# Designs tried in a protein design chat: VH-VL binders against ER membrane protein complex subunit 8/9 homolog. Part 13

Target 1, 192 residues: ER membrane protein complex subunit 8/9 homolog, of Dictyostelium discoideum (Social amoeba) (q55fm0)
Amino acid sequence: MNNNISITTEALSKAHLHSFKHHASSVNGILLGKADKNSILITDIIPLFHTQTLLPMFEVAMIQIEKYCRDNNIDMVGYYHSNQCIANELEPEPIAKKIADRLNNELNNMCFLMISKIEVNRPSGLVSIDKVGSDWLKNRKTLITIDTTSNSEDINEILKRNLQNIKESQIYDFEEYLSNPTRDWLNKSLVL
Short names: E, the ipSAE of ESMFold2; O, the ipSAE of OpenDDE; V2, 0.75 times the mean of E and O plus 0.25 times the DockQ between their complexes.

## First folded at step 3 (VH-VL)

Design b10 (from z13 with heavy chain N52Y; framework fv_zilovertamab; at its last look DockQ between E and O 0.85; V2 from the best seeds 0.00; counts 0 for: pae E 3.0 > 2)
Fold by OpenDDE, look of step 3:
Parts: structure tokens; C-alpha cells; sequence
Structure b10 (fold): chain C 192 residues (1-192), chain A 122 residues (1-122), chain B 107 residues (1-107)
């Protein structure tokens, strides 16, 4: 996992919105973009769960996401997880590691990222989780770069604006879709 | 019918760069992986790398990561293999192969090109 | 990397008799195993995937079995046209790896 990881402001914003909407819970989802031998570029996310990740439901989601990826010429490039409250610095939950393993079997070139609070020394607020043997461990030395090629606006300003506009109420995850199929868990209509 | 065809030079000098093209037909180009597999004379098969033509993401065998690049041209239904610093040890038949991308199916090779022999010699 | 070991490397068979080829993985690959046939001067052809599922167009005399680390390709009622090399391949872990190949010869 020596690839450079970059994430667009849109993708990062969506991930943070998902975490914020369910700030009292752990959340997770899929990272979309493009991966090559040197780098991973994350350009979108698909939020999955905020209460309990059930493996059978995860599998159902993956089938749909895979189809979505084909239809939109984008690839699954990783997995994100957020602990209860962004300030929680604990290791990923066992279920998160299990999901990461499942994805890693399907995707050779992928990343596992944890969402944390944005800091001066970590402007993305993301921490890389690397596979070491049969385990997944934090690698705080890995810097996740914010891709500003399409939007140079500061991420803090974006997040502030999103909160002011209550954008977190407009993002839905797969779990919410299961409860109400009318909800767009792919968030195609979400404008940030 | 599904068809894959490799094309490129049959002879490469040491330290030169190999470029091979895989042209596919008979199916939707973006729905499947394209893999590169080589076979040295009288030896087994070796997976080199893969590309998903939909998004363009690539995967490489670590053995070749520094020398190998795989790319695509969707308009031509082609995948290109580029490998630098060729050595006589790289003499082999090079195959491109198709593989499913569907979640949970796994990454085996359901259709193969005829292969093209590449000899590295001065 | 997962090492795939095939046995035997050479298998002479009399027409009409069955042939069995073993493939052993250095660690579990679940059911993520494929078998290929390669005739001289030709590209490999997929026979079996998922350890036991025949590919389209493959005759019923070809069958695969196994799970975890031990797998078997069986060719019932061997025919002269079955003379070829046979390879196993795991796709459970990256990088994907192949067995050494087994040469099936007709006596």
C-alpha cells in the first residue's frame, strides 16, 4: 500500500456529511474513483451503514454498486469508516476489518480510510489503514491529499457551508434505503 | 463471439521497451477485466497485471510493477501493455485474457487471445 | 504469494480410463480455483471455475472438486483429444498464481 492517495473536495465532503449526520454512530461506505500502480484518486463515495453492518446486506449493496460503477465508468477503490464521534481515535471495529478483507479479496488496488477530525497537520481528516499480515493497522504517516484541481475552495469553508445549509439531512446511506426504498442512497441528486 | 488478439513486435532488444496491444471484440468492452499473462518457453503461466476498462483502474503483479504499464483505448476496444528494460529472461508468449468483473465471481480468465511470442535477443 | 503445487507433473493415461490431477495451495483459497487446458501451440482454455463449475462448452467428462487447499481435476473416459497440459489457478489472493502444469499423455 505505497500508493499516493488523493480525494476530491466533493468526495471528502460527502464522507464528512455522512459521519456528521450520524455523529453518534459508526458509519462506513465505499470509495469510488480510479486506481493505478502509483496512486488512488477518490472522486466519490457511496455511504452504506450507520448502525449495524450486516454482511448479507453488504453483499447486496456491493452488487448494486458494482453495476453503478460500470454504468458510470468509475471504479471501487476503497472503503471508509468512521468511529462514533469523529474525535474517537480507536482502532477500526472488527466488522470494519472484516469488510476491508472482503473488499481486498475483490480489489487488489484499494485503500482503507478512517474519518477523523480535520487538523492543521491532517487537512483531510483521513487516516490510512494498512493491511499488515492478517490485520489492519493505522498508518498515520500516510498523508491523504485533497485534490483541488476541480475545486480550490478550502475544505473547512465547504463543510461550514454544508452545515449552514443542513446538507447532512440530504445525504442517505444504503441502510436508510433499506428502511425506505424511495431514498436515493447513491445520492445522485445531492449538490454540494 | 468473444475474440481477443495480441499484436506487437516478435523481437525486442535487451533494455528496449516492449509494447503489445490487445484488441477485443464480440462483447461490451467495458464489462470485463483484461488481464495479461505470460508463459516462458516450456514453463508455467504468470499473471502480470490487469485493467478494468470501465474506470481504467489497473492492478499489477509486484514483480513487474516498476516496469509494466497497462492502459486502454476504449474507442478502439484495445488494451496496451508496455514493459521497459526488457531482458532475455522476459522471452515468453504473452497473452491477453478476459475475466469477469461481477462482484463475487472472482477473477479467472474465461477467454484468451492466441498469444504472441516475444523474443528478447541482441 | 500463494504457491500452487500440481501432482503429478506427467500423467500417461490409456484411452477410456479416468485421469486425476491434484492441485494443492500453500494456504486456503476457498473455492476460488480455476482449471485450464492448454494444447501445444494454443492458448489456455478455461475448463473449471469456482473449483467445480464447468465453463460453457466444456464436456461433462471434465469435473473439478475440492475446497481450501486441496483440489482435483478429473477427466473421465479420457479421449485422445484430451492430450494437453492442465493448469490450476487460484484467484483468492493477489497476486493470482498458477500451478506448474500437468502433462497428460495418451498411451
Amino acid sequence: as target 1 above (192 residues)
Amino acid sequence: QVQLQESGPGLVKPSQTLSLTCTVSGYTFTDYYIHWVRQAPGQGLEWMGSIYPSGGSTSYNQKFKDRLTISKDTSKNQVVLTMTNMDPVDTATYYCARGPYLWGEGRYFDYWGHGTLVTVSS
Amino acid sequence: DIVMTQTPLSLPVTPGEPASISCRASQSVSSNLAWYQQKPGQAPRLLIYGASTRATGIPPRFSGSGYGTDFTLTINNIESEDAAYYFCQQYNNWPYTFGEGTKVEIK
Scores: ipSAE 0.771, ipTM 0.918, lowest interface PAE 0.8, mean pLDDT 94
Fold by ESMFold2-Fast, scan of step 3:
Structure b10 (fold): chain C 192 residues (1-192), chain A 122 residues (1-122), chain B 107 residues (1-107)
Amino acid sequence: as target 1 above (192 residues)
Amino acid sequence: QVQLQESGPGLVKPSQTLSLTCTVSGYTFTDYYIHWVRQAPGQGLEWMGSIYPSGGSTSYNQKFKDRLTISKDTSKNQVVLTMTNMDPVDTATYYCARGPYLWGEGRYFDYWGHGTLVTVSS
Amino acid sequence: DIVMTQTPLSLPVTPGEPASISCRASQSVSSNLAWYQQKPGQAPRLLIYGASTRATGIPPRFSGSGYGTDFTLTINNIESEDAAYYFCQQYNNWPYTFGEGTKVEIK
């Protein structure tokens, strides 16, 4: 799997803010956008869990996201995950691989991205995970490009500003929605 | 009344490009996947690819990936199959078929177009 | 790719008799298996999906069973209008694949 992957500045900011909000735990979510035969463009994300993913609840979330996609001319195109453990931050946890298998069978054309540190050699802070045989392994060849067409501001400056304004407290995931149905887990009111 | 209808040329010369259009009616276009399936004379069915009616994402059988493009026009309720470098072995009846866009339901084909025979010969 | 194998490839039956067609997957497809009927010159018609659920408008003489790798389509009290090709399709794993087809002939 060697697709060209790009993500908008807005979508990337949301993913990192979800991770920052739950710094002491693993987080995950769904990538939205458009997938073609050689490329995937991610234009939004939907945060899902921050403590433990229960697969029945994951299935419920997927039904709701699919309905949203039909109404908003957008598709589910992948999965993101961030590990709690610093020592193995880029190695997908067993639950992450299980979710990726489930999504891969349903979506047929998707990406799996691990969230990590933004560095000079990793400008998006994202690492692609490819399916090799029956396993999911880090892909050293795939560069995730930041699509700056709608917002040319540097991702580091956007994250700095959003953290200074405590915007991570305003992003809600599906797990928070399950405990309080008034939470907008699609985050349509979120201004970054 | 759900209806799917393929249209396009019945004859294509080797090395030319095939273009087929699937026009649908009787349901909400964005609620179902559209797939392309072909059948060579006297042979079985072969899944070629599909398109998401929402965002337009595509999935292709790797066998066809380098030659096949599927696109949609929601305003016309149409899906278009384009395949380059046609060869006599591509002679087949080409079908568009509808699949559920419902999580967990699966990718079976509940309604099919009547099919269009495409003959590739000189 | 998952390979779907159908047996028999040709099945002559007399009206009123039951007919059974087998479909075997090269690896587990859970219950994600569909059956189609195709008459000469016509498009395929969905009969069964989810291994055992009849599609809308399909007569109760058609039934499906199985899970994992072994599946059966049964036609009880077969009628002359049931002369057609029948084929299975797995939709558990991409790319979706079909069996070779079984020709049911009325004698």
Scores: ipSAE 0.744, ipTM 0.867, lowest interface PAE 0.7, mean pLDDT 88
Fold by ESMFold2, look of step 3:
Structure b10 (fold): chain C 192 residues (1-192), chain A 122 residues (1-122), chain B 107 residues (1-107)
Amino acid sequence: as target 1 above (192 residues)
Amino acid sequence: QVQLQESGPGLVKPSQTLSLTCTVSGYTFTDYYIHWVRQAPGQGLEWMGSIYPSGGSTSYNQKFKDRLTISKDTSKNQVVLTMTNMDPVDTATYYCARGPYLWGEGRYFDYWGHGTLVTVSS
Amino acid sequence: DIVMTQTPLSLPVTPGEPASISCRASQSVSSNLAWYQQKPGQAPRLLIYGASTRATGIPPRFSGSGYGTDFTLTINNIESEDAAYYFCQQYNNWPYTFGEGTKVEIK
């Protein structure tokens, strides 16, 4: 395995909540944290799109995320994607592969994760997609561990609680911000 | 004006640890990546690794990954290269170089330090 | 790793004449290619980035072209101060790699 990938309970919760909020569509976003030699720690996520990703709008979002990262001493470390029918094949859609290539050109230490179901064999509900030659292939063998240092609560309980009160603790993405600028897609005030 | 300056020992014995410091001025330190590149005498250039401007994330050429650590000290405008278990084949001029951070601008090296020759011998 | 191959490795030139240096990548690097000049005893200096964009302060006699795998640095109207080592660098894929260099000499 090329990288050991860890994600905080909080970041993991946000990614799944983004997928659940828009479960009838594909969603995507940027993973934030810090990357070192053989490890990537994901500490936050920035949700982007939940209908169809337009590459020019993706580029605009990335410029804003770069400014955010600079201001907060945090790095872009990857990309996540969830297919429209998450219960179907975990093969990355062509648009997800295009975005991953674009990010790989800019970031040389990153991960590409697909959101899947939380299961006994996959407690994070995430699957790594690795670059092999010119293609992106799922790698079920890569372990993505949950970093419980800050929050040791079971992720299923966090998700259940937040899905019951989605409007109060609502997560926003960049697409929602474009439609209504009062919606903070950086989710600075979100409480899980 | 943008300047980068490498500093450190010019002579290191085999198996010792090399520590080089890149001190930068003339720009906002966290706005650009810092890369380390070396050049063996009479030979080409080899990218060793980089450090990200905001969070301090690092990327390493796999060739050096087990021996190389790059760190930063934002308060001093410094990046430090540490390489363990030096070998005579590591004799080279070591450069630090600056590259764009802004999304979409690429990873070319627009400003270079003067370089410091490190000889690994007896 | 992407291998960058430069030709020629040595290029004697006469002042006032053009010079052309080729750089070939082992796989496509799109336009993610830079050219550097290194004079004896000095640090490298950026000439071209994005395959064809001249860096700030670089004389217009330097130009770059190419896309994908084949790239060319052209120096029109060679001057004596252009005697130097020239190399290409790809920044499309990690690790970033350099060509072996071309030594340009006044004959």
Scores: ipSAE 0.448, ipTM 0.787, lowest interface PAE 3.0, mean pLDDT 87
ESMFold2 (binder alone), look of step 3: mean pLDDT 91; pTM 0.936

Design b12 (from z13 with heavy chain N52R; framework fv_zilovertamab; at its last look DockQ between E and O 0.87; V2 from the best seeds 0.79)
Fold by ESMFold2-Fast, scan of step 3:
Structure b12 (fold): chain C 192 residues (1-192), chain A 122 residues (1-122), chain B 107 residues (1-107)
Amino acid sequence: as target 1 above (192 residues)
Amino acid sequence: QVQLQESGPGLVKPSQTLSLTCTVSGYTFTDYYIHWVRQAPGQGLEWMGSIRPSGGSTSYNQKFKDRLTISKDTSKNQVVLTMTNMDPVDTATYYCARGPYLWGEGRYFDYWGHGTLVTVSS
Amino acid sequence: DIVMTQTPLSLPVTPGEPASISCRASQSVSSNLAWYQQKPGQAPRLLIYGASTRATGIPPRFSGSGYGTDFTLTINNIESEDAAYYFCQQYNNWPYTFGEGTKVEIK
């Protein structure tokens, strides 16, 4: 329905870096922040998978993330997805719709965002996917604002600097953590 | 000993705003959802909304969304329900109830407050 | 979204007999179903969750069964203190919804 969605510069940068790191595959992750009746503020993200999402592993990740949220006064507020197929980059894949349904039923108040190109008419590079009946459809009229209160630097300049410094190689997702527990899936040591 | 207790006015005039407070004790406030459920006289139970104990995110039954706000004060172990533009059909016993928080645990209500009857009339 | 239908709405029973209450969901709710008991002037009390798991402190004479759309609450060897309203609740899909309630009366 009608939600005002805003995302901090830091959270937005992490989501794009996750997508850049695995540009040849689909990626997904969880949006963290606070959801109110008419607005969602995203202040962090947890990258999840860059290969195929197996639902049992997704369930394990959700439990671990909720324990973190409980202890850190923050909530899961949504889901992001980036398609492998460039020709249909904004059409949610079947697995993405399944995950969105599961999260919507669990959280009841959440957003689903597809990662796309940053451009003049799409400053965040994000597109909202809304639930219409039993399906999930893109909504190009939903504005996603960048919350610059903590960092007023332009997102394009931040991404240029971080890509020049190969920071996408330093962002880790939950799938990488499962393969090597030394990986920081919370990315708290990452400086952007 | 887990306890939930509602408090607020027993009588509200039509068009006025209702404010109810749920105070909890006997457990860690941030470990469980708090839900609001109402029951009109002689009728069944109706889920109104909930607040997440961690970040304070809220979820509302669409029927009430335009009038209902749920908030929390973690320092006081309290959840507040505010509902605007009360109507006689809103006359009901209002309950706060505790539910599991963790993913997959379920959204059933294991402990309930005693309930507070709110009558909406002139 | 999901409608919960309880049958019967009124159930007179004799002490010592079993009582069974049915709850039907308009679409599958898996095992995400709870049962509550409510006595006059009191708040509801959780009896069963996950369709068949008894809540802490609930006597063994109460049992739940079912999956998908059809669920049953059974009270074996019913006692006078079991006279109350009984409600089912689904928590598979938002918004969470309750059945109309069944009034169990002891004769």
Scores: ipSAE 0.771, ipTM 0.885, lowest interface PAE 0.6, mean pLDDT 89
Fold by ESMFold2, look of step 3:
Structure b12 (fold): chain C 192 residues (1-192), chain A 122 residues (1-122), chain B 107 residues (1-107)
Amino acid sequence: as target 1 above (192 residues)
Amino acid sequence: QVQLQESGPGLVKPSQTLSLTCTVSGYTFTDYYIHWVRQAPGQGLEWMGSIRPSGGSTSYNQKFKDRLTISKDTSKNQVVLTMTNMDPVDTATYYCARGPYLWGEGRYFDYWGHGTLVTVSS
Amino acid sequence: DIVMTQTPLSLPVTPGEPASISCRASQSVSSNLAWYQQKPGQAPRLLIYGASTRATGIPPRFSGSGYGTDFTLTINNIESEDAAYYFCQQYNNWPYTFGEGTKVEIK
């Protein structure tokens, strides 16, 4: 794909903190923003699961997220996935590929991102996974930039501060909402 | 009553930029995709691209991606097609059409505009 | 791109008789197929979606069937106003594609 992918500091922080909250498991969620001809800007994320993803419950979540997007003039633009802890592998799990196929058929313009470690050569900690024929493959050529327009602080410092303050506990996903409906998995009032 | 109406120039010179406007009424603008489809004289239909009404994200047929831009103005209930570097082979009737914006529903086109003929000739 | 092939390209019909149009996809499109009617000088009108579901306001004489790669539009009890072009469209895969069309005319 020739998409220029940008993610705001706020959205990036939220995605990494979702992964940190559930350090010992795979996590996933939906990327929100705007997808244009040659660019995707991610401005928010909606956390979904931190154990096994059940496809019927994924379908339920998608219906609700689409209504949220309509009400807030924002679009679903992709999917993120993080493999279980200690895995430095960037290979998507089979369930992540199934979800990506489902989203690709529905959205027609989207990105699929893996969350990995933040490194000097990968400052966002994100890697694009692109559709090639019938499969989903890593594409390290796609640069994912951090949009610092509203917050220019280093992402490592943001994560360190928020983990010190246990702010990841305030990020709810859809799975947590299913257990306790008072948990706002859309995180409408979250401030990091 | 659901209505879609295309407007714009009927004649464009080669290499010029075409701009067409689709104005919609009779339904909630943010509930449906808007698609652009064209039909060359004596030919079939060709899907060009679509725009999501919520955030304005777009999808394009790769054939047109390099010269086609679709945008919206929600306050006017309008979608605008802009296509650069027009060529005589682009002579066609251009339609805007509405389709479901619901998870799990397909992208069939339930209401169509009347179409506007665009001739590209010097 | 999924190629949609319609057969026949021209279909002379007798009023009161049934007629059918075939549409074949180059790969499976499941039930994600629509049929449109286009009268001369007019925009297409949706007849059938989901391979077999009639759109609102479409007379019962129109019916669709099929799954996967092979689809049929049937017009029972042909009326003179049914003279038109008919197109199939798949919406299973990006980009969405249309058949070449079938011209139905009264003989």
Scores: ipSAE 0.722, ipTM 0.867, lowest interface PAE 1.0, mean pLDDT 89
Fold by OpenDDE, look of step 3:
Structure b12 (fold): chain C 192 residues (1-192), chain A 122 residues (1-122), chain B 107 residues (1-107)
Amino acid sequence: as target 1 above (192 residues)
Amino acid sequence: QVQLQESGPGLVKPSQTLSLTCTVSGYTFTDYYIHWVRQAPGQGLEWMGSIRPSGGSTSYNQKFKDRLTISKDTSKNQVVLTMTNMDPVDTATYYCARGPYLWGEGRYFDYWGHGTLVTVSS
Amino acid sequence: DIVMTQTPLSLPVTPGEPASISCRASQSVSSNLAWYQQKPGQAPRLLIYGASTRATGIPPRFSGSGYGTDFTLTINNIESEDAAYYFCQQYNNWPYTFGEGTKVEIK
């Protein structure tokens, strides 16, 4: 994909919190924001699963998320996935690719991002996954920019603070909601 | 009742920029996609692009991506098509159309504007 | 891009008889197919979506069938007012594409 991808500090923080909360498992979720001709701006995320992704439940989630997006003047702009342990550099799991395909059929302008380790040369810790033919492949050349327009604080400092405050315990995904409907899987009350 | 109406110049010179406006009424503007579809004289239909009115995200046919821009004005219930470097081959009737928004509903076109003929000629 | 091929391109029909139009996709589009009617000088009108669901206000004589790559629009007991072009459209893959159109003429 030729799109420039940017992600806000808040959205990135939420994604990493979700991954950290379930660090021993693969996790995934939806990216929210705005997509235009040449760029995608990610301003929020909706965490979905941290164990097995069931397609029927995924579909139920998507219906709800789409309604949420419409009501809040925001769009689904992509999908994120992390392997078991952030340090895992493997290709996306087959189920992740399948979900990406499903999303791509519904969303023409979208991105697929994998959560990885934050490095000096990749401060977001995100890797773009591009659709190549019928497959999805890593494109490490794609730079995901951290949007610091609303918050110029270093992402490492934010993540450190979040860990110190055990913020990962306060984020919930759709899977947790299914187990306990009192859980706010949209994380409206989460303050970072 | 649902209504869509295209407005803009019927004549454009080669290399000039086309600007068309789609004005909608009879429903909640942000509840549906707006698409642009054109039809050359005596030819078939061609999808050009779309916009999500709620968030403003756009999708384009790659054929037009470099020349086409779609935007919205929510306060006016309007969507605007801008296409640069017009050529006689771009002579067509241009339609805006409404389509379902929600997940899984599909992206067909349930209501259409009357269309506006745009002729590109020197 | 998915190519949509319609057959026939021209279909003369006697009033009261049925008309059948075929639409073939170059690859599977599941049930993500719509049919439109376009009369001369008018915009297209949605007839069928989801391959077989009639749009609101569409007479029962219009029906759609098919799945995957092969689809059919059937007009039973064709009327004079049904003289028009008919287009299929897939919305399974980007970019969305249309068939060439079929001209239905009343004999």
Scores: ipSAE 0.803, ipTM 0.924, lowest interface PAE 0.7, mean pLDDT 94
ESMFold2 (binder alone), look of step 3: mean pLDDT 91; pTM 0.930

Design b15 (from z13 with heavy chain N52K; framework fv_zilovertamab)
Fold by ESMFold2-Fast, scan of step 3:
Structure b15 (fold): chain C 192 residues (1-192), chain A 122 residues (1-122), chain B 107 residues (1-107)
Amino acid sequence: as target 1 above (192 residues)
Amino acid sequence: QVQLQESGPGLVKPSQTLSLTCTVSGYTFTDYYIHWVRQAPGQGLEWMGSIKPSGGSTSYNQKFKDRLTISKDTSKNQVVLTMTNMDPVDTATYYCARGPYLWGEGRYFDYWGHGTLVTVSS
Amino acid sequence: DIVMTQTPLSLPVTPGEPASISCRASQSVSSNLAWYQQKPGQAPRLLIYGASTRATGIPPRFSGSGYGTDFTLTINNIESEDAAYYFCQQYNNWPYTFGEGTKVEIK
């Protein structure tokens, strides 16, 4: 994995809104952007599941996302996960590690981020998970920076406004698409 | 007709920077990985790194990571290999090669450029 | 890194005879293995991928087999134009690695 990870305020807001929408369950999704030699820049996210990850459907989603990436000049650069339980909220669940293994074999230069609460000691609310041997473990040394070049507004203010406008109800994931094909799980028209 | 064409200097002095360009045609540039593979005279093949022409994401062989940079120019359908601090041991034929960019297909090389010999000597 | 070992390194064969080249991986690569042909002065040419799938335009006399760590490329009824180096390549783990190559010579 890279030791420097940056995420735009827009992408970060989307990830947190997905988690807020399904606060009582685990959520996951794919990070999009660019991975280079020593850093990963995340500029968008695609939400996937909020109840249970079915691996065959995950494979179908990956095929769709990869085509989207080829058509839209953006790459899959990682995976995000948020645990259902607050106890050990930064410990990757077994399903999260399984998905990370699958993605790591396909992408190589990628990141795995756990979503948690935004705090003074964790301004993005994100924690990096690195592969150590055959396991995935927290790496607090990895710098996760909020990229403010396109939007200098504070992430807490952005989230406050988006929650006041109930924007979390407008974000759709792949699981919602499976139950209602009219849902835009790529969220192309979502404005945060 | 799918074509890959390497271009760049055939001679580099020790400590100089190498710059090679791979120009592709006959397919959609962003639909396939581009890889760089080299072959020292009389020796085997060595994978150096790759780029996704869609977003520009790169992967490198750890052996070359400190010296190697791969970049793209979508408007020209080109991928550029830049390698710093060249040494005589880096004398090799350098190939660009195309790989599948399809989930689950794996990364083999279906089309190759004809290769360009780079000699490093004073 | 996964080490790919090819045997034999040199294989003299008579036209019409079958030829077999072995490739061993230092750890399992599942079926993620490709074979390439390289003639003098030319770039490598893809023959087989996924251990056993022939690439487009490759004659049926070329076949691949194996899974895990042990793989074989077979050339049935070898022809004079098959004189070349043959390389295996694993693409299961980064970095991708190649075997040393086998030189097939026509007697």
Scores: ipSAE 0.768, ipTM 0.885, lowest interface PAE 0.6, mean pLDDT 89

